# VHH binders against Mitochondrial protein C2orf69 (C2orf69): the designs that were tried, part 12

Target 1, 361 residues: Mitochondrial protein C2orf69 (C2orf69), of Homo sapiens (Human) (q8n8r5)
Amino acid sequence: SSCSQARTMNPGGSGGARCSLSAEVRRRQCLQLSTVPGADPQRSNELLLLAAAGEGLERQDLPGDPAKEEPQPPPQHHVLYFPGDVQNYHEIMTRHPENYQWENWSLENVATILAHRFPNSYIWVIKCSRMHLHKFSCYDNFVKSNMFGAPEHNTDFGAFKHLYMLLVNAFNLSQNSLSKKSLNVWNKDSIASNCRSSPSHTTNGCQGEKVRTCEKSDESAMSFYPPSLNDASFTLIGFSKGCVVLNQLLFELKEAKKDKNIDAFIKSIRTMYWLDGGHSGGSNTWVTYPEVLKEFAQTGIIVHTHVTPYQVRDPMRSWIGKEHKKFVQILGDLGMQVTSQIHFTKEAPSIENHFRVHEVF
Short names: E, the ipSAE of ESMFold2; O, the ipSAE of OpenDDE; V2, 0.75 times the mean of E and O plus 0.25 times the DockQ between their complexes.

## First folded at step 4 (VHH)

Design p04 (from a13 with F103Y T104W; framework vhh_8emy_2; at its last look DockQ between E and O 0.39; V2 from the best seeds 0.00; counts 0 for: pae E 2.6 > 2, grease 25.4 > 24.2)
Fold by ESMFold2-Fast, scan of step 4:
Structure p04 (fold): chain B 361 residues (1-361), chain A 122 residues (1-122)
Amino acid sequence: as target 1 above (361 residues)
Amino acid sequence: QVQLQESGGGLVQPGSSLRLSCAASGFTFSKYDMHWVRQAPGKGPEWVSSISESGSYTNYATSVKGRFSISRDNPSKTLYLQMNSLRPEDSAVYYCAKDRYSYWTMSEFDYRGQGTQVTVSS
């Protein structure tokens, strides 16, 4: 449901809090990056960023008071989200004759939900490089896949290298864009509706010279900079088909650690979320190989799985639920911090509830 | 009972055109993505083209892109493949296929019938 319309119709406690969080999200700096290369210049992805609203990086040292102890910037956190099938920018989904019914789960709307869930974090949506029929997300840069994006996992595809270089390039582009006072430098037509850059000056006493009145201090509405990868912590989230990216990263852990930069990146990941993962085609919808999961358990990463009957109780895809249980069991047996929850168990399985996992995780 | 009946193949010279048709019955045609798949003797099936439920979106294999055009007529429950600038390597039996499931998140081919033979020679 819409926070702006539904909550004003139903005044109340928790509903009012959700609307205030939505207003806070709208104050974040927003960027669309249309073509960000990975390690291979021929392999690029599109990213959407909602920058954190924190003040640590905006805090300027006072030039006239060197006697004060220099404050250290607070730890910064980034959430990386890999969308599922049919998800795209709101404008694209509304034009699709079959997908318009799922427009509430657009990249912009999901980024907003994630910003509510992780209020002090930078939110990155990493769009797939190809969509078959504008429906099936294909993560061709992250995993070997068939035409519909169903994965064939291996240990050396280069998903970690691609992700690391993609983030480095995206950080550089975002720093340049934020410093130019431009809300969307690369794709102005598809800007998220929750992005806000309006000046907050409430002065009614405007006189003849209001031009350049902000020059008294170095004031930029776009002065938010994400930290470097060596100073940041990360949460990775996959939804539905997007979980194939998380799965491929697990297969690569042993080999990826041999690269010093990738090893440092792996050590900066705190939490991974699998949201209703599943696909047709190849088996291995969930990772069940003990050798792969032993490497994963050594990372200290916290694991959360959130599933619905749509994926795990479908009699036509009975392997999905079995593989999910095995994934959770093996990680738990290895002593990993793992939590698992099944949602909407009293309702009939539905695509709507598949998406609604975003509201309850 | 799902039935797919392909037609329109034949023997043609390189550079010629053919239009293939597939008559569908036994399912709600307008609710399924449709596909063309071909198979040459001694080779596995090769995906050729796909079209969405509404007909608004199409995809093509690299080998046929720019030469072939897929379309559908939902009222008549018919799928088409317009093949232009045919090459000897296009010689194959052509099958139309539907998705196995009506779920938008499921993509597994289900095809029927004898197909239609296309031979590009002489």
Scores: ipSAE 0.406, ipTM 0.747, lowest interface PAE 2.4, mean pLDDT 77
Fold by OpenDDE, look of step 6:
Structure p04 (fold): chain B 361 residues (1-361), chain A 122 residues (1-122)
Amino acid sequence: as target 1 above (361 residues)
Amino acid sequence: QVQLQESGGGLVQPGSSLRLSCAASGFTFSKYDMHWVRQAPGKGPEWVSSISESGSYTNYATSVKGRFSISRDNPSKTLYLQMNSLRPEDSAVYYCAKDRYSYWTMSEFDYRGQGTQVTVSS
């Protein structure tokens, strides 16, 4: 009775290397500019800058072909974003007793979303100068408004001049901030060299402690090329309450073109986005004045409207949907490149869908 | 149906104090910002004060700042306006107003109360 010992082949546990894709999504550091003056020193706004991802040329040191890839010219496109109500810095929103539920739509998070939507672009978030109840955005430096931020549009408030000067000053401030960081990296390396420790001779046989080579984390110096305003192109984005700024700019176009610098700036604007525009003013959520829109049609700016049922199908604010339709129609009749999309049409109107327009536009 | 009922108005001397109340019903009071507005004879409506849904944030018109205090009790669904150092210029009908969705307007539609008369006279 030959007991054939069945050798149980121990199945070698294939340790599945969980590739922990710790994609440390290197949270691109936003630069905060706390007080940027516009045309008047008393008329200032706070700005947040998210720089374009430098293509980390991984120099694959492939040895061979010295095709000097000419360094691609630094990105010259700038996205200007005007936030809506509730939106603030992430830290402020997380601590806010009412707004914490909307923390995903913080200024930093939206800047990140926009950086994905607009690759190789600088993202500028231009904050309102005041918030009523720490909730309602009031763009007092761009448009005449009531206490709640409802606009009274006019032709001479100086919104274009203010925006232009904000950009000029913000560009200068951002360059100076980057130049100081570059100088501080150089000065840290120079001080480490002069500690000539005198060789005291003591012979004791200290065992070979493995010098942990501190892997110098290559702080990939994001080569922040200073943006030049003269060669820059612009995309303007208004979200919700932020659309009041875009509307005011339309009212000022005729007068603003009389200034050579502002006219050059207007010509550098390629595209404008109205994202689910809304305010509490009872009318003029969308500009429907033919004379204003005729001036706008002469610019050649591409127009995109992205709206949700929260704004355009509100039975209590039925003018918003009517004005939106009229705005798109008039621009079409004037021969402008205009697109209009209504998102989430099968869902109930909600503030969640109102914010989600950022993900789908 | 949304109902707002103002009370606590009256005739008082300059320098005196009053406390207005607004009883709210027919909606989830704790989910809306609330406001006080006033209207004097022959004048348009004037915003007086606002309070956030949680009660954490308040704002005041320049004309009443430092003299008036807005508060709310969400469990009892009541809005209050403490008015100190009253002046003849504060004489008006005071209305409680409910916020509309994520926006507040000064439309008559938002003035859902009958108002309470405040008269400041020597």
Scores: ipSAE 0.756, ipTM 0.892, lowest interface PAE 0.7, mean pLDDT 86
Fold by ESMFold2, look of step 6:
Structure p04 (fold): chain B 361 residues (1-361), chain A 122 residues (1-122)
Amino acid sequence: as target 1 above (361 residues)
Amino acid sequence: QVQLQESGGGLVQPGSSLRLSCAASGFTFSKYDMHWVRQAPGKGPEWVSSISESGSYTNYATSVKGRFSISRDNPSKTLYLQMNSLRPEDSAVYYCAKDRYSYWTMSEFDYRGQGTQVTVSS
């Protein structure tokens, strides 16, 4: 019954210096794409987009020569995050009788953390398609899963194709949405030194200065360029259960790169992060098959692993720590650039520290 | 020692209802998700239904959705399965199962009872 009482207790949305946006405002700055089709039209995912900073994009050089066409927009970097169990939109988490205690790790709040960590990047949260008991994330569109979302990996499920098509469709949908908003903002504003206008909230005097500042920080003002696949680069991040997606991608590498579009996408992946991976099933939390890892090492992708005692020092799940060490060891022996850290080693294992990996990786 | 005692099975005609019970002891019942699993002769185990530790959320196999209802009474440490509109293919030994973990970021079956037979014929 205490879950119903906690529903009324929201974290404060205001804080920091005058230029700092509250967590509630940042959650509203996320663009939610509610139905993004993947490789199969019936297999869709929800995606959340947050643009980190327009100021982080490199300014184009001046043209200088009238015979030259202006430079192309700078290549974009995109961070793709696969959440773990319990994580959902903030509104849903605060109303869940068991998950409300973890509301600070909502999809929106994690997107904000990632935007700080990866400036000059577009942050994409790729939500699982099914949640068992509204708690356990199940990545059915990426990997064969049991009722709890524990994976059965194979080489031919189609996770790479699904991810690629999600991005193609999400970029198209976000381009249309952000382009429409940018056009509206420009049409409302003068080019001179005038303040930019927005609907509804400048009728009351001096509040217009603070409202103008907030209105100038809408999503279209965060970046001058909509998301684009042209020369894009990617970082993939799996957290907890979300690591099953990254693992499935590794199993598929050899066959997936035979498709020219997917091979180009693979070559655009710069970095992959495994954050405190874990799931039931007694095995396969970390990939330890040398044949699979040999194909992965050929990609030259930079690998980061970040773990906590919650996952790697649990005696009921002792395979996780063993598999993590083997994963890092085999990739290192194959010459891949791998960094690995164990966090909170002097603290008791806890779900709190499991989530806090987002703050320290 | 974890103990699970299933009861309430029997022989019934198609379209009938039964309510299964599972009495639990040896663990803090309210801290664990609970499950029903069934096994027909010559077949492997089949997941039927799950319920969260508070009872607020449930899930069902597609073959029973809309006909079966899982519930729990945490003070009495009892799990229930209300089975309506029974069909011959529901005939099986029904087991309750405690989830192995109370961490809720992970879920797995843990079998302890002998089960209760449900037979739907005629």
Scores: ipSAE 0.444, ipTM 0.793, lowest interface PAE 2.6, mean pLDDT 79
ESMFold2 (binder alone), look of step 6: mean pLDDT 82; pTM 0.842

Design p07 (from a13 with F103Y T104L T105Y M106G; framework vhh_8emy_2; at its last look DockQ between E and O 0.60; V2 from the best seeds 0.00; counts 0 for: pae E 2.3 > 2, grease 27 > 24.2)
Fold by OpenDDE, look of step 6:
Structure p07 (fold): chain B 361 residues (1-361), chain A 122 residues (1-122)
Amino acid sequence: as target 1 above (361 residues)
Amino acid sequence: QVQLQESGGGLVQPGSSLRLSCAASGFTFSKYDMHWVRQAPGKGPEWVSSISESGSYTNYATSVKGRFSISRDNPSKTLYLQMNSLRPEDSAVYYCAKDRYSYLYGSEFDYRGQGTQVTVSS
């Protein structure tokens, strides 16, 4: 009766330490500028600024090589983004009974997406001045529009002047906000030193409470270098309804070039993106006037169009796809650098894919 | 087929109140923004008011702001316009209008009913 002692091999549970890389994606703080005047004091827009990630040089204090990496010149590229319908601040969208489902496309989230798409760039979100039913973006300060934000494009509304002055004023306001934060950090450290606690003698031997060294979270003071307009380059992005601003700028090019400051600004624009352009105006979703596009072709601006079936294959708005095709064709014939991509062509038209253009362009 | 049927119009004195109703059928009422528009004799159509699909948001023309109130009942598929402090200038045929598009880009009126006549006269 040989009792074979079954040695229960205790399986050593290799507790795989799931390194939850809690990538604390340091939520880049957006600066909100609530009222920025443009062409006149009554003509104002709200702007959101997401600054370029300064490469936090983790100075690894490797002791050795004094190769003073010359501080890379501050990023001089600016992305200007014009939002579409539904898009608002994240807090507003999450509470909105209709728009909450699109919260991933909030102004802050899109600014973050654009910051990844355009590294070492300042991201500016230029909000519309009015929203009909808290849903439909109306760019009344850039383009003549009806109550619902459908555009009536013309040559003299002053969209370029307004945009230029918004940028001038926004740059000044952002510099002032950053300089005040830097001064307040310095003044807090200076006041803490003068509390000369007088040495009252009392002897009592209370035991060594472990001084929890409050790890000073190195608030890596993101050195916000103030943007300069004079050395700045620009990328303009219109999404959906925001494309009406880009279209209006094309109509104004001929007249806008007569102003020296605006002409210098136009020359600083490198690229323009139309992301799934659309509005409810029944026509002129894409600019197809040869005379307007001829003026545009003289700028040397690189053009990118990224569209989805939601706009260009809508049977109820069949002009959008026709106008888009004509726009791209005319620009090509004029010798412009133009690219055109239709995303999600194998999928049914959807609002989800309409917004997802931000991830794939 | 989309159907909109306006009712509640009539002849009233200045300063009086009137409530218009619009019965909707043939579409998912709760997925569309709804509108009131009016047309006076010899004038083009004028937008009066809009209400969001949920009923949470409303807008009004400057000419009627503070006097008119738009509301909706999604279960009964009915749109309303409460009109207070009526003026002779409010005299028009009032139309209920469906938004052309569900959810986004709905700023174009797709369908209108036959309308209801509102006449404000002393």
Scores: ipSAE 0.830, ipTM 0.932, lowest interface PAE 0.6, mean pLDDT 86
Fold by ESMFold2, look of step 6:
Structure p07 (fold): chain B 361 residues (1-361), chain A 122 residues (1-122)
Amino acid sequence: as target 1 above (361 residues)
Amino acid sequence: QVQLQESGGGLVQPGSSLRLSCAASGFTFSKYDMHWVRQAPGKGPEWVSSISESGSYTNYATSVKGRFSISRDNPSKTLYLQMNSLRPEDSAVYYCAKDRYSYLYGSEFDYRGQGTQVTVSS
């Protein structure tokens, strides 16, 4: 976090302005995992990790010799985010002739938003494996999809196993990368070309105060724990096209529980958010099959739905709103309380407000 | 009314090249993604290629990648498909297709022309 080493005796200064850090600095703090194998070694996804802010003392102090005790890391919470159409790395979005206007919703920027929304959580962005025309996200590794990324759901595609194996492999890869980066930063004292230019280039203005800011925590932070599955809990978030992954997982619940490792993973899922799901294809934007939803209702997972008029009040895609209502109604009839919010109802439907659901959910 | 008119097909030998054209009218061409679809006798329709409204991005079916090239000229409202290294399996009626939606509202075929026949002799 931005507060790890700024919690000194200077809280009365201009510390509030420090929370308005540049989006470019936050984007550089993300760890990009460019090839993470899933259930099939030939099927991989790109993942982006924004590490949890450290809190408390990482137990670096050793006890006495006869009573040597190792420190115990706290249980971890992980947020798994499945992005929607047009969302990509910032660099790619700024060069796209149609999508550059949405650069504020890049994978890195959304990861930062989610880190503020879910403090003390590891934020994982799980990128789709294919983008049609660099616009339409296609989750082929999670669900059978047509050329536009519209899903064809079934009970045995293997999305749960794929997600589980992605996490196992991503946790291992991130442990190696974060450990090596943390140790090598201080060992490479003579690396002067890029790092010196960067601080001098950006130290124009009031950022020149003696209180160490993001640059210090980026280079010398040892306060965060590596990702770990031990007693971990999860929140899953689908946005726009990314909701197809959550839907596929629901279709698979009954069969996926038969694998003990996958069943344990399912039981570690605390909450699922559907944020403004939508796609073409005329159907299957929301799960409306009572048999599927009956299995879901037995999990105890907390369900939140957040939608906007862009998706649920589009005359050309009228099934989306109807299916959303049916999803909420069926779960309610099964005894679940589904949180259901429609945002921006007094504004014209817009892509802008579709993305702004990230700010209000 | 939306109109799409394909041309440029013919009978050729394997390994030959052809360039298909599609003249578009009745809609704002530059606001829509465009597609090529083909259909051979005894087979269902097969997506071949797509191009974004600006022309900056393209996608191809695996069977044609590296051999076919899609392009568009927005001022003349014309879509093209350059087909190189033609194979007998490429024999089909080729259709130009307009996307139903502009920009981010979704993607699916809306209108198709009458097609142009491509026949590659075995």
Scores: ipSAE 0.448, ipTM 0.790, lowest interface PAE 2.3, mean pLDDT 79
Fold by ESMFold2-Fast, scan of step 4:
Structure p07 (fold): chain B 361 residues (1-361), chain A 122 residues (1-122)
Amino acid sequence: as target 1 above (361 residues)
Amino acid sequence: QVQLQESGGGLVQPGSSLRLSCAASGFTFSKYDMHWVRQAPGKGPEWVSSISESGSYTNYATSVKGRFSISRDNPSKTLYLQMNSLRPEDSAVYYCAKDRYSYLYGSEFDYRGQGTQVTVSS
């Protein structure tokens, strides 16, 4: 079986550290959660978190002086990012003979870009559960897929329920990790950080090696009250293959809203971004079914699409650009707030510019 | 023009081994993931195995995992499939295929060859 793990990463140290985090983002707590279950315990994902608060966390501290910061803490906002093909942790990408050239688009580097664009928000990178050839992202927990991660959409796969429970479980695990650090305020910082900062041995710490993480203490008797997701708002971002998750969520809207908890979650989503969505070898890359889009338009979610010639002007995949235009047109006709931009039109189509959409959206 | 030439098929008894080869030309072989796909009479194509550009990573269909081994030699532009412990249900025409950068099962390959017939029968 898989173990649920939480690890606090310390991005500090010397300027030569291999951490991809900028100096401005170094204050944020960085957690890698290796096994987070969804609604089905057999369906788990890895998540990378850059927490909203850095130094000077705006929380009520019931022991001591909890009311020192007036007024109340800022609203809780979460950005959820679904990566595309090739993207992985920096150390994995640098060792990959084909992917090392894209190392600037590692999960850590993209999380850093998102943290700058969405200040004061929790940044969650939701890693796929499987990668074909260590290249092709397969979102098996979110959409019915073949061996290569190619989606077959349906209305009842359970992607919304999986996402909601995954977030609840991930948030609870992250708060437990952050609370443990707070309880050790009298100890040296190096002790708390060292306990959670382990080198990548890549020998899967949960397999029979007696689990080597700092997750031991479930202090249920703690006097701290962690924030709940009940008052949270969400932005969802898909990049490239990651857009298949956003697409599946659209197919499920009608059925998913029958669950009151999921309906409340749907109503808490403010914005969705499709960043250069597309894949090869088929059609139905963008959602173009009027009945599905009609349900989506009723949500009031704000939609942004950012595409490049790499996806929408490829003559070998001519359906992508046509479907993208249809997606935008139908939603606009339904009265939805939709913004669409094509980037890098003066440059030759390239995989580099496909990734560089992260810099301009 | 892209060309893929498969060879090495034949008629063998259950439990036997065969090694299939695919000679590639007309494209930069070392920059493409390569695949083996098979098709039995009256059935659709079934993906068998994939290998990354460098040969460092491989994947296999559940039905052949542990019995088949995919490999490639980039200098000679050749793809291989070593097939061990062959079963009657492995009988099919075997095609090598190249993909652009990601593959969708049941859709058209970027290109595939003429195929080589494998028959496993007593």
Scores: ipSAE 0.459, ipTM 0.764, lowest interface PAE 2.0, mean pLDDT 78
ESMFold2 (binder alone), look of step 6: mean pLDDT 82; pTM 0.837

Design p15 (framework vhh_8emy_2)
Fold by ESMFold2-Fast, scan of step 4:
Structure p15 (fold): chain B 361 residues (1-361), chain A 119 residues (1-119)
Amino acid sequence: as target 1 above (361 residues)
Amino acid sequence: QVQLQESGGGLVQPGSSLRLSCAASGFTFSKYDMHWVRQAPGKGPEWVSSISESGSYTNYATSVKGRFSISRDNPSKTLYLQMNSLRPEDSAVYYCAKDRYSFTTFDYRGQGTQVTVSS
């Protein structure tokens, strides 16, 4: 309902990745959190947040009604998204002589797509710590990587501990920042009102708009409320190179669950999405080790894979399709709830359709 | 068939300069990012520098930043590495490599060109 243009999206043809911005999405508060530390203070990431609609200080001012049974508040849900190669803030992509053609898939635009897909959820875009040539995403805080972000997986890198502490710190900073912004209404900037996520008329309307920055948070607040996410549930999404983070998390499950806080976090993950995962390297684009997948199958996490011919039917990267098939088959054989779908099979493989998986998953 | 042919190495004194070249064939050179990687005896491969398809973006390892310059000539299908203020620790076999999405293997590197910096 929030996306009046959703029905014009065509999985088999040239459709836009964007819906008309709903009033709900436009009312979401946006925060760009710089230098959020994980468990290791030297390992920080930048995060983009679209807060759930109706979240913030407004809820604190609503007293209970003692004459009525008060309904339980809905559980807090968080969607965590790991972007692929090329993806960056819209301004950075438009300045790049080669990446400008993919500006529709900027961090802000993808966050808006995810906000429509997962209404009433916090949307977190977790930016990689390094981009080689402003093209190759390198998740150096989550997985051992070469200069181009290609992973070397191991069982003890610390990705789960980093993710958990990053989220705790980011959430605490976001609560503090939302409180500060309520005192300064002029600083309440919404990425959901970004005309670049809208039809051409709204793009023209945004040309006169002043450039705004989301609030930066005080680092001193980061460690105060670790239990604040105890009742939260999570969906994890990797796109393209971003899938290396999901893969690394799987390698760590056996060791990570020995930490009671991380075990609780793992149990709060409901669903994981692999969106057209793949990278060069000849192997290990999908997890195919039975011992690793057996641990994963015990979690009860629901698995979805969405792939396109760009990754799984590329003759120059033939291992990707074989590994994807093996990943799905092993998990299915282990009794895990897994679904897989290949999109755009009637169209020529293209980078455009690689990105358009965001429209159809 | 992808072919990469490095040249321009040699024996030089510390503080000297060398220009390495890599002649590419068997693929559309202008559509690929190109990279220089080096390997010294007894060490693993070390990334040195990268250049985007158009040449608009370059990046360098911290150890060579400010001393080395990567460039390319798409019409001639040639990649270059200008090495200034050479140090003994720059001694290695230098390889060029192509990657479409990310560099992960030496399968497309050439035979390499030896650079030795010593008195």
Scores: ipSAE 0.013, ipTM 0.380, lowest interface PAE 8.1, mean pLDDT 77

Design p16 (framework vhh_8emy_2)
Fold by ESMFold2-Fast, scan of step 4:
Structure p16 (fold): chain B 361 residues (1-361), chain A 120 residues (1-120)
Amino acid sequence: as target 1 above (361 residues)
Amino acid sequence: QVQLQESGGGLVQPGSSLRLSCAASGFTFSKYDMHWVRQAPGKGPEWVSSISESGSYTNYATSVKGRFSISRDNPSKTLYLQMNSLRPEDSAVYYCAKDRYSYFTPFDYRGQGTQVTVSS
């Protein structure tokens, strides 16, 4: 995004860790999975994957020499990102009469930022199933919501089961694609080109025998294989409206852990990030129920909140800042590892700074 | 300060037309997406239609698509819903709602409503 933009970089300029990783990010394999089923085959999401850099560089051929295999491979880590309102693929945003002004925060650009922030991790962008007016993200598969995606939280919607099965199915689909695609180089142009040869020519003619980098699957994937995510660990990130997914997961912890597979998944989550969460409705923008937070504190998950004045110092939405303080205070009192930061305090609240939290968290 | 006032409802026969209006005050109307929501007795609120701040795009619930048309007049600060080919199932109280912060929040305030009754 900022460090990946060639025009903003000085020739011979010093690149921080983020800027130094641009070449690594460009060498990652990229997949767009257009239809990935969850536990209910009728409930699907679209996912964008940037595969871990190390796996993209490793041989795709099955090792015939076991001596060259490390007996202790590095831990497989996955970062799951839930976007906010307005965010979509770069091509879609640039053609939109209102959203083009936010094109720097496209799914591809944010995935690139996350790849720099979390090197050696798989980056998954989990797109919402519905966008109202092409602006409001609605996570209908993860939380009960109104027409605009404003949540009504409950303890048994099935968000954890949906997320777990979505990941299993997405990972299985991605492994099949990566085994055939090998070391395809990723960049924004390649993603757009590989997903669609021409927007005007949507015929989807048979390409013959080639497997595409961006796959469109109309068939529901089934988890017939043993869990291929064994020993994997996870970081979950919500931005803005995307935080409603993280919030719903907290409400479900007590019930979800009764399922052995989901309990194992919960135990594999290491860190959760809330990036400038907030929405309309007057309440429940942050979780403040002591019973829910007590259950959360028992997980050992590390919590980070990054907020800006846009959300927490808006006089017209005064509940957001109050709820955020209560969320952090209750978790701290329960002994949870919680870090909270407010960014851009010296600047006027703005939508631009709301998005710029991605650059500083 | 924020006020939304709906009008134009009434009792009509099936197949007729009505035009609903929503007069807005207390905020910069031209900077907010606007919406129509309806609620029939014994049912939860149902979204009907939305229009962007510039009027560049509109969206409709499947149940009203092709029959209803949403529009706005930013100079007069008025939102409209043209309802054609009305059916008994369209009977409800119709509410005007604003997008509180343009792109990022759907709506926080709703108007007082206007009753539409479609009967033989």
Scores: ipSAE 0.013, ipTM 0.375, lowest interface PAE 7.5, mean pLDDT 76

